Miniprotein binders against Mucin-6 (MUC6). Designs and how they scored, part 15

Target 1, 185 residues: Mucin-6 (MUC6), of Homo sapiens (Human) (q6w4x9r395to579)
Amino acid sequence: GHCSLEGGSFVTTFDARPYRFHGTCTYILLQSPQLPEDGALMAVYDKSGVSHSETSLVAVVYLSRQDKIVISQDEVVTNNGEAKWLPYKTRNITVFRQTSTHLQMATSFGLELVVQLRPIFQAYVTVGPQFRGQTRGLCGNFNGDTTDDFTTSMGIAEGTASLFVDSWRAGNCPAALERETDPCS

## First folded at step 2 (miniprotein)

Design sT13
Fold by OpenDDE base, second read of step 3:
Structure sT13 (fold): chain B 185 residues (1-185), chain A 98 residues (1-98)
Amino acid sequence: as target 1 above (185 residues)
Amino acid sequence: GSAEEIRKLVEEAKKHLEEARRLFEEAKRLAEEGNLEEAERLLKESVKHLDEAIRLLKEAARLAGDERLTEELLFLAIELALLIYRVRELLEEIEREE
């Protein structure tokens, strides 16, 4: 399963459903019982311009009971608040520079993350087949059905991206704005 | 046409990737069992498959003009890169133990 965060406000779920939103919050991208130590992958969005529609991904966070790994747009990698040099390895997670423009987070438990640093800060999430039907968050539920990807944190299927996205906020933030743009249309 | 050719290249690359992965996993098991010599042999074979996969993907990328295909190629490239990294890491570990 592949989930992408591109163009500042575009998301493509594991089931290949594209959608767009504008928000300035931290959102849960991926939760799964397959992630050890209550792990979760999160995305941090912030304003990138003066318009409400000018939002962009500014950081990706992997949070577990043991680690809080932050990959930020300024190429700083931290774990539990401490800056780490690359390649960085902790237990079953390795963060390393793949290219001049890409960082990767590799794991032993079937989660892979690629972060494009330039020209646009973007993220690509890959999960193994063991995650099928066992994921939740902005990346969807990875069950091969695109129609139910907008399932909220409470298990309610939403028809709009905004309500879906808002349900996965990790903090107190303004409501997300929906702009229905299908990049694949 | 060109699309079919690209698909063929991608599929072939995937096969090489899967074989490389298989060999890596086997090598890892062997290494854990202390059979470093055989593990190293398998890793070298894995590298050969990875190199071929990379070659094929580069060719596919050169021919590709479709965005979806481009995305697929990107993810495959990522998977290859990750596996290469893991293979190299294991090789280094084996070398340190020898």
Scores: ipSAE 0.022, ipTM 0.350, lowest interface PAE 4.8, mean pLDDT 87
Fold by ESMFold2-Fast, scan of step 2:
Structure sT13 (fold): chain B 185 residues (1-185), chain A 98 residues (1-98)
Amino acid sequence: as target 1 above (185 residues)
Amino acid sequence: GSAEEIRKLVEEAKKHLEEARRLFEEAKRLAEEGNLEEAERLLKESVKHLDEAIRLLKEAARLAGDERLTEELLFLAIELALLIYRVRELLEEIEREE
């Protein structure tokens, strides 16, 4: 399955449901029992720098008990807080420059991440068939049914993206990642 | 000036983050030993330090204005979010066992 994070805050789930949101926080993209060592993929959103009403992806994080890999829009790659030269290899994960404008994180456990660095920071997540029906987060539940793609962290299927997205916040957000919410949104 | 104020806030936030991490690691060790009550106490103390670090980072971001986060502020925000996630994960596990 394929999930994409494109443009400002445009997401297409593993079941091909597109949605947009306004958000300035760290969000859980993907949690699954198929990820080793309690692994999770996360996305960090902040103000776009173009307009105050727009938000954009600024970093992607893979977190497990062993690894804390951060890939930022400024082409900085760290693991457990230490900057890494590419290609960077661990036993199960390799981060390398795929093209002059793309980085790839390949894994041995069926997860692949490609990030576009320029002209706009974007992310593409690919998971193997073993993840079918066993994913949760912004990328959806990968069960072949788009009607329940907005399943919140509490297991409730919502009709709108806003409650779904807010349920997948990784934690309390800094002020730069928390903007005043419009009364109507 | 504003840059000096931002630097002081970031340095204070980092101190709270480091203390929160120390408390989290100690709580993890205590939980592994079966001392769930003391582990929970330390995790709640870790949360207080994380909340203070977030408050300080929010102040720094306000002083920086409408510009996007600098690399240092961005990475500090990420570190805070990830540690909050880990602390909540362990707290939830301990509360489930109590």
Scores: ipSAE 0.329, ipTM 0.694, lowest interface PAE 3.0, mean pLDDT 81

Design sT14
Fold by OpenDDE base, second read of step 3:
Structure sT14 (fold): chain B 185 residues (1-185), chain A 98 residues (1-98)
Amino acid sequence: as target 1 above (185 residues)
Amino acid sequence: GSAEEIRKLVEEAKKHLEEARRLFEEAKRLAEEGNLEEAERLLKESVKHLDEAIRLLKEAARLAGDERLTLELEYLALRLEILIFEVRLLLEEIEREE
């Protein structure tokens, strides 16, 4: 399963459902029992550009009972608040600089993350087949059905992206704005 | 057409990945047995298979006319490069233990 966060506020789920939103919060991208130690992948969005309606991904966070790995748009990688040099390895997670524009997080448990740093901060999440039907968050449920990807944290299927996205907020943030646009536009 | 050619390239890449996986598993076993030299050899061999897989996927990406498919193939190739780095890290660890 491949989930992408592109163009500042565009998401494509594991089931290949595209949607766009504008929000300035931390959102849960991926939760799964397949992630060890109550692991979760999160995305941090903030205001970008001159327009108040413009938002962009500014950081990706992997949070577990043992680690809080933050990859920021400024290329700083931290674990539990401490800056780490790359390549960085902790137990079953390794963070690499793949290219001048890409960082990668590899794991032994079937989660892979590629972060494009330039020109736009973007993230690409890959999960193994063992995650099928066992994921939740903005990346969807990875069950091959796009129609139920907008399932909220409470297990309710929503018709709009905004309500879906808002349900996966990790904090108290403003409501997200939905925009149905072509990701290539 | 081009789709079939792309498929063939991806299938060939898959074969290399399968071989790499096999070598990884064998290397792991050997390492557990304390045979680090042979484990290292197998890991280096696995890198060759990974490199070939990457080459094939990049070629497939070049042949792809669909932007999405192109990106997917490129992304896959990029992800495989992670494995190479991981192997390199393992090699370094083995070297430290020798």
Scores: ipSAE 0.018, ipTM 0.266, lowest interface PAE 6.9, mean pLDDT 88
Fold by ESMFold2-Fast, scan of step 2:
Structure sT14 (fold): chain B 185 residues (1-185), chain A 98 residues (1-98)
Amino acid sequence: as target 1 above (185 residues)
Amino acid sequence: GSAEEIRKLVEEAKKHLEEARRLFEEAKRLAEEGNLEEAERLLKESVKHLDEAIRLLKEAARLAGDERLTLELEYLALRLEILIFEVRLLLEEIEREE
């Protein structure tokens, strides 16, 4: 399955449900028992450079018991707080420059991340079939049914994106701003 | 029984998490006011509370006989590890300042 974070504030889930949100926090994109060492993929959103009333993706983080890999819009890659030159390889993860404008994080456990650095910072998440029905977070539950894609961290299916997004906040930051009606609602 | 023990561990973890959040919020305010030394002290105290909360949640997860409950407790522990990461980022920024 494929999940995308595009245009600064648009998300398309693994079950292909699109939505938009406005928030300035670290959010859980993907958590699954299929990820080793209690792994999770996260997205950091902050105020956009073109409008202070909108938000944009500024970093993607892969966190596990052994790794804290941060890929930022400034083309800096760190692991456990230390800057790394590419290609960067661990036992199960390799981060490398796929093209002049894209970085890729490849893993041995069925997760792939492609980050577009220019002209707009965007992320694309691909997971193997072993993740089907086994994912949680902003990318949805990957069960083949879009009607429950807004399942909160407490297991409740919501009708709107704002409550869903707020339930997946990882940090100590303000609630996402519901600025306009969901264009797909 | 196990259910009552799990409940007690989770409630104790929640108390540590709320104290950690309070310290983190206070530290951010102090850092904005230029009181970097006091902010650093509170951030280090916040990390200790988060570490204890994570320990308690992982203990609760080990006692859980239900797969969904185990996953929920492990997920909550992961959220706290993310909060520690944010606390450490601010602490590094403050230490770089002085």
Scores: ipSAE 0.000, ipTM 0.206, lowest interface PAE 13.3, mean pLDDT 75

Design sT15
Fold by OpenDDE base, second read of step 3:
Structure sT15 (fold): chain B 185 residues (1-185), chain A 98 residues (1-98)
Amino acid sequence: as target 1 above (185 residues)
Amino acid sequence: GSAEEIRKLVREATLHLWEARLLFIEAKYLAEEGNLEEAERLLKESVKHLDEAIRLLKEAARLAGDERLTEELRRLAEELEKLIEEVRRLLEEIEREE
């Protein structure tokens, strides 16, 4: 399964459903029992530009019971609040520079993350086949059906991206806004 | 068409999309390093993958009996077409610099 966060506010789910939203919160991208240590992948969005409706991805966070790995737009990688030099390796996670503009987080448990740093901060999530039908969050449920990707954290199918996205907020943030899909990449 | 067939097509399309993106990333890197020839080659290959993805999505849309699914697939195909156009523009720029 491949999920992408592109153009600041464009998301393509594991099931290849595209949608766009504007929000300034931390959202759960991927939660699954297949992630060890209660792991979850999150996306941090913030305001970008002069318009309040303009938002962009500013960081990606992998959070587990053991690690809090943050990859931010300023190319700083931290784990549990400490800055780490690349390549950085934990027990089952490695973060390294893939190219001059791309970082990669590789794992031993079937999760891969590629982060484009410039010119636009973007993220690409890959999960193994063992994750099929067992994912939740903004990246969808990876079951091959695009029509049910907007399933909320409470298991309710939503018709709009905004309500779907809002259900996956990790904090108290303003409501997300839905716009027409635009990859901007 | 069957739901399983549609899912298969979408999965295949997604794989092609991912390959295209990876090639695009690599091409950009190579271009930055001044290796325009190889960058161009990868971009052309990227376009091929994107074209195949679009073809598969259109086929999936054709087979889909659900209007919602058809519309989603159509939208995705359109977005990919835009990406192809961007890649083509980059190719043209590289060719002009050579």
Scores: ipSAE 0.000, ipTM 0.188, lowest interface PAE 12.4, mean pLDDT 85
Fold by ESMFold2-Fast, scan of step 2:
Structure sT15 (fold): chain B 185 residues (1-185), chain A 98 residues (1-98)
Amino acid sequence: as target 1 above (185 residues)
Amino acid sequence: GSAEEIRKLVREATLHLWEARLLFIEAKYLAEEGNLEEAERLLKESVKHLDEAIRLLKEAARLAGDERLTEELRRLAEELEKLIEEVRRLLEEIEREE
């Protein structure tokens, strides 16, 4: 399955449900029992001066009991707070420069991450078939049904992206902004 | 011309592509809610950004001359083609329902 974080504030779930949001927090992108050592993939969003959505992706984090790999829009890769030269290898994870503008994190457990650094910071998540029906977070539940893709951290299917996104905050950050519409249009 | 000048044009084109994408997603939500008039308005705004992206892409190609296009330029062209196809399909849906 493929999940993407594009254009500063777009997300397309594993079941191909697109949505957008306005948020400035760290969010759980992917949690699964298929990820070793309580692993989770997270996305960090902040205010953007160039994004017409007003917020943009600024970093992607892979967190487990052993590793905290951060790939930032500043083109810095760290693990457990220490900057790493590429290619960077651990027992199960390799981070390397795929092209002049793209980094890839390859794993032994069926998760692949490609990060576009330039011209706009974006992320693309690929998971193997073992993850089907076994995922939770902003990337959805990967069950082949788009009608329940906005399932919150509490297990409730929401009709709005804002409530769904807020449920996946990984901290005490402010709630995501509701989609703005012109009330007079 | 220079590689840096081409990259600047590609970056500008990419920003217009993502603006078009944001407008397209908003239009899709409005169409699903039955607000076809507002959806069409946003799709027309999306088209304006696509036109600017095409203009910038052509300028980058001309600056490159007969040299092989950069990988960045090729990727941008692919993304632009995909979004144009998506916008076309949604406009057809709206026209069918109107």
Scores: ipSAE 0.000, ipTM 0.139, lowest interface PAE 16.4, mean pLDDT 73

Design sT16
Fold by OpenDDE base, second read of step 3:
Structure sT16 (fold): chain B 185 residues (1-185), chain A 98 residues (1-98)
Amino acid sequence: as target 1 above (185 residues)
Amino acid sequence: GSAEEIRKLVEEALFHLIEAELLFYRAKELAEEGNLEEAERLLKESVKHLDEAIRLLKEAARLAGDERLTEELRRLAEELEKLIEEVRRLLEEIEREE
């Protein structure tokens, strides 16, 4: 399964459902029992311009009981608040520079993350087949059905992206603005 | 197509290429450990990524209006095709040894 965060405000779920939102919060991208140590992948969005519609991804966070790995748009990688030089390895996670513009987080448990640093900060999430039907968050549920990807944290299927996205906020943030637009358009 | 569309395709292709590369290294390690079954699985997965990368690059090439860019994208796609064939040959060899 492949989930992408592109163009500042576009998301394509594991089931290949594209949608757009504007928010300035930390959101849960991926939760799954397949992630060890209560692991979760999160995305941090912030204002990138004057307009409320000018929001962009500014960091990706992998959070577990053991680690808090943050990859930020300024190319700083931290774990538990401490800056780390690349390549960096902790237990079953490795973060390294793949290209001049891309960082990669590789894991032993079927999660891969590629982060494009420039010109646009973007993220690509790949999960193994063992994650099928066992994921939740902004990346969807990876069950091959696009129609139920907007399932909230409470297990309610929503018809709009805004309520769906808001349900996956990791903190107290303003409500997200919804605009369903094909990122390929 | 627009430059933005082309860029997106290339970026996505790169993502798949990176994944394929990672899988190659993992497969190598597994093979060295004698776990040919898992190595084969990873190689097959890598091929899928490479195939997708090729598709995306070819599409990018089609959308590109610039001859130079088109040719470069085409060239890259062809190189990846060659790589896939090599991997397929390796897979066949692994299968014969199993």
Scores: ipSAE 0.013, ipTM 0.251, lowest interface PAE 8.9, mean pLDDT 87
Fold by ESMFold2-Fast, scan of step 2:
Structure sT16 (fold): chain B 185 residues (1-185), chain A 98 residues (1-98)
Amino acid sequence: as target 1 above (185 residues)
Amino acid sequence: GSAEEIRKLVEEALFHLIEAELLFYRAKELAEEGNLEEAERLLKESVKHLDEAIRLLKEAARLAGDERLTEELRRLAEELEKLIEEVRRLLEEIEREE
């Protein structure tokens, strides 16, 4: 399965469901029992430099109990806060320059990430067949049915992207604005 | 024929690229263990394999009769030249830390 994060804030799930969102936080892209040591793939979004009403991908993070690998739009790769020379290898993960404009994170557990650095920072996630029906997050549940791709972190299928995206927030967000008790309309 | 010669050159280049990658990853493991001398030795061997792969890809490009194939082979050689520059930077870092 293939999931893509393109053109700022456009996402295509593993079941090929496209959607767009407007968020400025860290979000869970992929969480699965197939990922070792409570691993999760996350995406960091921030306000676009062109328009404050638009958001863009600024970093991709792989987090587990042992590693916090961050690949940023600045072409810097860190693990646990320390900058790393490429290619960078751990026991199960290798990060290397695939082309002059692309970095790849290859793993031994069926997850592959390709990050486009230029002209626009974008990410492409590939998972092996063992992940079928066992994924959760912004990339969907990979069950072959697009009607439930907006499954929230609580396991509820939504008909729209807005609640789905917010449910996969992984922290690093400002507190939600307090709802007004006396709306004007 | 020319196509068979190009295929053999590309296959030989791939062999050298695979060897270079294995040597590089082993060198990085040794550097992380603190064995900088052995890491440097393996990195220099990795560079030799990358140089040979580039030479073979450029030769294959010269033999290619298809402009698109020629350009793709030259593009791959350029990407490997960039990898060599990264390896050389890593060698400089290791030498500085010795």
Scores: ipSAE 0.000, ipTM 0.072, lowest interface PAE 23.8, mean pLDDT 71

Design sT2
Fold by ESMFold2-Fast, scan of step 2:
Structure sT2 (fold): chain B 185 residues (1-185), chain A 98 residues (1-98)
Amino acid sequence: as target 1 above (185 residues)
Amino acid sequence: GSAEEIRKLVEYAKEHLELARLLFEIAKRLAEEGNLEEAERFLKLSVKMLDRAIRTLKEAARLAGDERLTEELRRLAEELEKLIEEVRRLLEEIEREE
């Protein structure tokens, strides 16, 4: 399955449901019992005044009991707060420069992450078939049905993105706010 | 100049060769642990990196006219061939078990 975070604030779930993201916080992108050591993939969004999007992806985080790998739009990779030179290898995770503009995080447990660093920071998540029906978070539940892709952290299927997104906050940030984009600005 | 471009291509090829080695090492560990599906995935990534290194070295060889640069390219090609053989062998073993 593929999930993408593109154009600063657009998300497409594993079941191919597109929506726009207008929050400023760290959000759970993917959580699954298939991830070792209570692993989770998270996305950090912050305010952007440079585009029609008021919010943009600024970092992707892989967090487990062993690791806190942060890949930022500034092309800095850290693990547990320490800067790492690429290629960076642990037992189950390798982070490397795939192209001049892309970094890849490859794992031994069926998760792959590709981040585009420039011209716009974007992320692409790939999971193996073992994750089908076993995912939670902004990337959806990967069950082949888009009607319940907005399932909140409390297990409630929402018809709109705002409550869905807000329920997947991973920190004490302000609640996500739906904001109208001015298409003619 | 041409020499500067060749050096950049050689460095790029070396980087991809090292990435291929790292990915192959991970694949070997996964295979030893019985995780054949993930081992195959990492082997395929290793093959992709090897392919990129080979294409880059071919480009560098076409631009190079220096005997010393040709010798370095030859050594890298031999190293790539050795790793390709090891990757192919493990991939065949995994396919046989699957």
Scores: ipSAE 0.000, ipTM 0.332, lowest interface PAE 11.6, mean pLDDT 77

Design sT3
Fold by ESMFold2-Fast, scan of step 2:
Structure sT3 (fold): chain B 185 residues (1-185), chain A 98 residues (1-98)
Amino acid sequence: as target 1 above (185 residues)
Amino acid sequence: GSAEEIRKLVEIAKRHLEFARLLFEDAKRLAEEGNLEEAERLLKVSVKYLDEAIRLLKEAARLAGDERLTEELRRLAEELEKLIEEVRRLLEEIEREE
């Protein structure tokens, strides 16, 4: 299955459901029992310029108990906070330059990530058939049914993308598109 | 291997082409509704997707080296050229009205 993060605001799930979002935070793209050491793939989105509606992908993170691999739009690859020369290899993961504008993270456990660096930072996630029906996050549940692709972190299927996306925020990030409401107390 | 890398680049290029088409269709509708500013913005985003599709095809051709381009690469290049021309024409029309 394929999941893509394109054009700063477009996501296409493993079941081929496209949607847009406008948040700025770190989001969980993919969690699965098929990922070793409690692994998860995450995407970092940030604001550019002064436009309140603009958002863009700025980094992709693979996090497990052993590794925190960050691939940023600055073409820097780090693991556990240390910059690495490419090709970079661990026991189960290799990060290398696939083309002049693309980096690839290949794994032994059925996950592949291709990151486009220029001119627009974008990510493409490929998972093997063992992940079918075993994924959760922004990339959907990979069960062949698009009607439940917006399943929140609480297990509720939503009809719209906004609640779905918000449920997969990984931290206490300020929501750039939220309007300030008057405080009551 | 190189063949698998070429296939992956082509798949990504196809998706970029599809998103460019969706944005183009939305831009046409917005232009018809008189929202020229938003139509122009979407067309510029469509151009970025088309640009990326072209780059991906060039990298696929580079990885193929002296190998003959596949029928799929040729057809995709033709579809990209056609959509680029359509987007360019609509952008010129909108810019003329603004």
Scores: ipSAE 0.000, ipTM 0.145, lowest interface PAE 16.5, mean pLDDT 74

Design sT4
Fold by ESMFold2-Fast, scan of step 2:
Structure sT4 (fold): chain B 185 residues (1-185), chain A 98 residues (1-98)
Amino acid sequence: as target 1 above (185 residues)
Amino acid sequence: GSAEEIRKLVETAKLHLELARFLFERAKRLAEEGNLEEAERWLKESVKLLDIAIRELKEAARLAGDERLTEELRRLAEELEKLIEEVRRLLEEIEREE
């Protein structure tokens, strides 16, 4: 399965459902019992600019009981708050520069992340077949049915992306549908 | 252990240095042929690899306490500094002409 975060604010789920959202928070991109040590992949979104009300991807985070790996649009990679030089290896995860404009996080547990750094920060998530029907988050449930791709953290299938996206917020952030009236300040 | 981590960082720094050198030589050839746009693209690629090598070398130096490794790190730093200066000079000349 393949999930993509492109063009600043577009997402295509593992079941190939495209949607666009707006919001400035950290969101759960992928949760699965197939991820070791209670692992989760998260996406950080911020405003794309003061003259625009659009949001854009600014960082991707892999969080587990052992690691907090952050890959940011600044081309900085950290683990547990410490900057790391590439290639960076742990027992099950390797982060390395795939091309001049792409970083890759390869894992031993069937998850692969590729981030495009330039010209626009974008992320591409690939999961092995063992993840089928066992994913939750912005990338959908990977069950082969797009009608329930907007399943919230509470297990409710929504008809709109805004409620779906808001349900996967991590931490204390404004809800997407309660966006600021003035996007520039 | 720390020694193994240092060795890995030195190995990858050397690899990135060699790749940066390859790209720099290609950019020099392109510039000589009058293809300044392509030359600039390859030089910017080389700069990115050199930046990675510098970060790897700095981390290795931070972890190192072994005098034998320190000599190898110093030699590698000298090679990196020389290539960075050459790349920067050619890039500046090409950017001035565009």
Scores: ipSAE 0.000, ipTM 0.064, lowest interface PAE 22.3, mean pLDDT 74
Fold by OpenDDE base, second read of step 3:
Structure sT4 (fold): chain B 185 residues (1-185), chain A 98 residues (1-98)
Amino acid sequence: as target 1 above (185 residues)
Amino acid sequence: GSAEEIRKLVETAKLHLELARFLFERAKRLAEEGNLEEAERWLKESVKLLDIAIRELKEAARLAGDERLTEELRRLAEELEKLIEEVRRLLEEIEREE
């Protein structure tokens, strides 16, 4: 399964459902019992301009009971608040520079993250087949059905992205705004 | 100083090597499962990491100027080169099966 966060406000779920939202919060991208130690992948969005519609991804966070790994747009990687040099390895997670513009977080448990740093901060999440039907968050449920990807944290299927996205907020933030996906983007 | 830089390069190379091995083993498993596309992907990544590790070790050896350390690093680099060849061979085999 491949989930992408692109263009500042575009998301494509594991089931390949595209949608767009504008929010300035931390959102849960991926939760799964397949992630060890209550692991979760999160995305941090912030304002990138003066308009409410100008939002962008600014950091990706992997949070577990043992680690809080933050990859930020300024290329700083931290674990539990401490800056780490790359390549960085902790137990079953390794963060390293893949290319001049890409960082990668590799894991032993079937989660892979590629972060494009430039020109646009973007993230690509890959999960193994063992995650099928066992994921939740903005990346969807990875069950091959796009129609139920907008399932909220409470297990309710929503028709709009805004309510779906808001349900996966990790903090107290303003409501997200929904826009249609631009096929030309 | 230079000593710290050398140590850093060696440690970094070790990390790249470990990661490369990890990805290599993953690729093997994927290939055995019939997922050749993903196997190929991870083999390619493994090769990249190995190349980086070799360069780091060679740089460390250059900076060290110490024959003993240089020889050790050279040995490690040679080992990595052998591993690269193995990975490349497996990659070629996978590509032929696709």
Scores: ipSAE 0.019, ipTM 0.308, lowest interface PAE 6.9, mean pLDDT 86

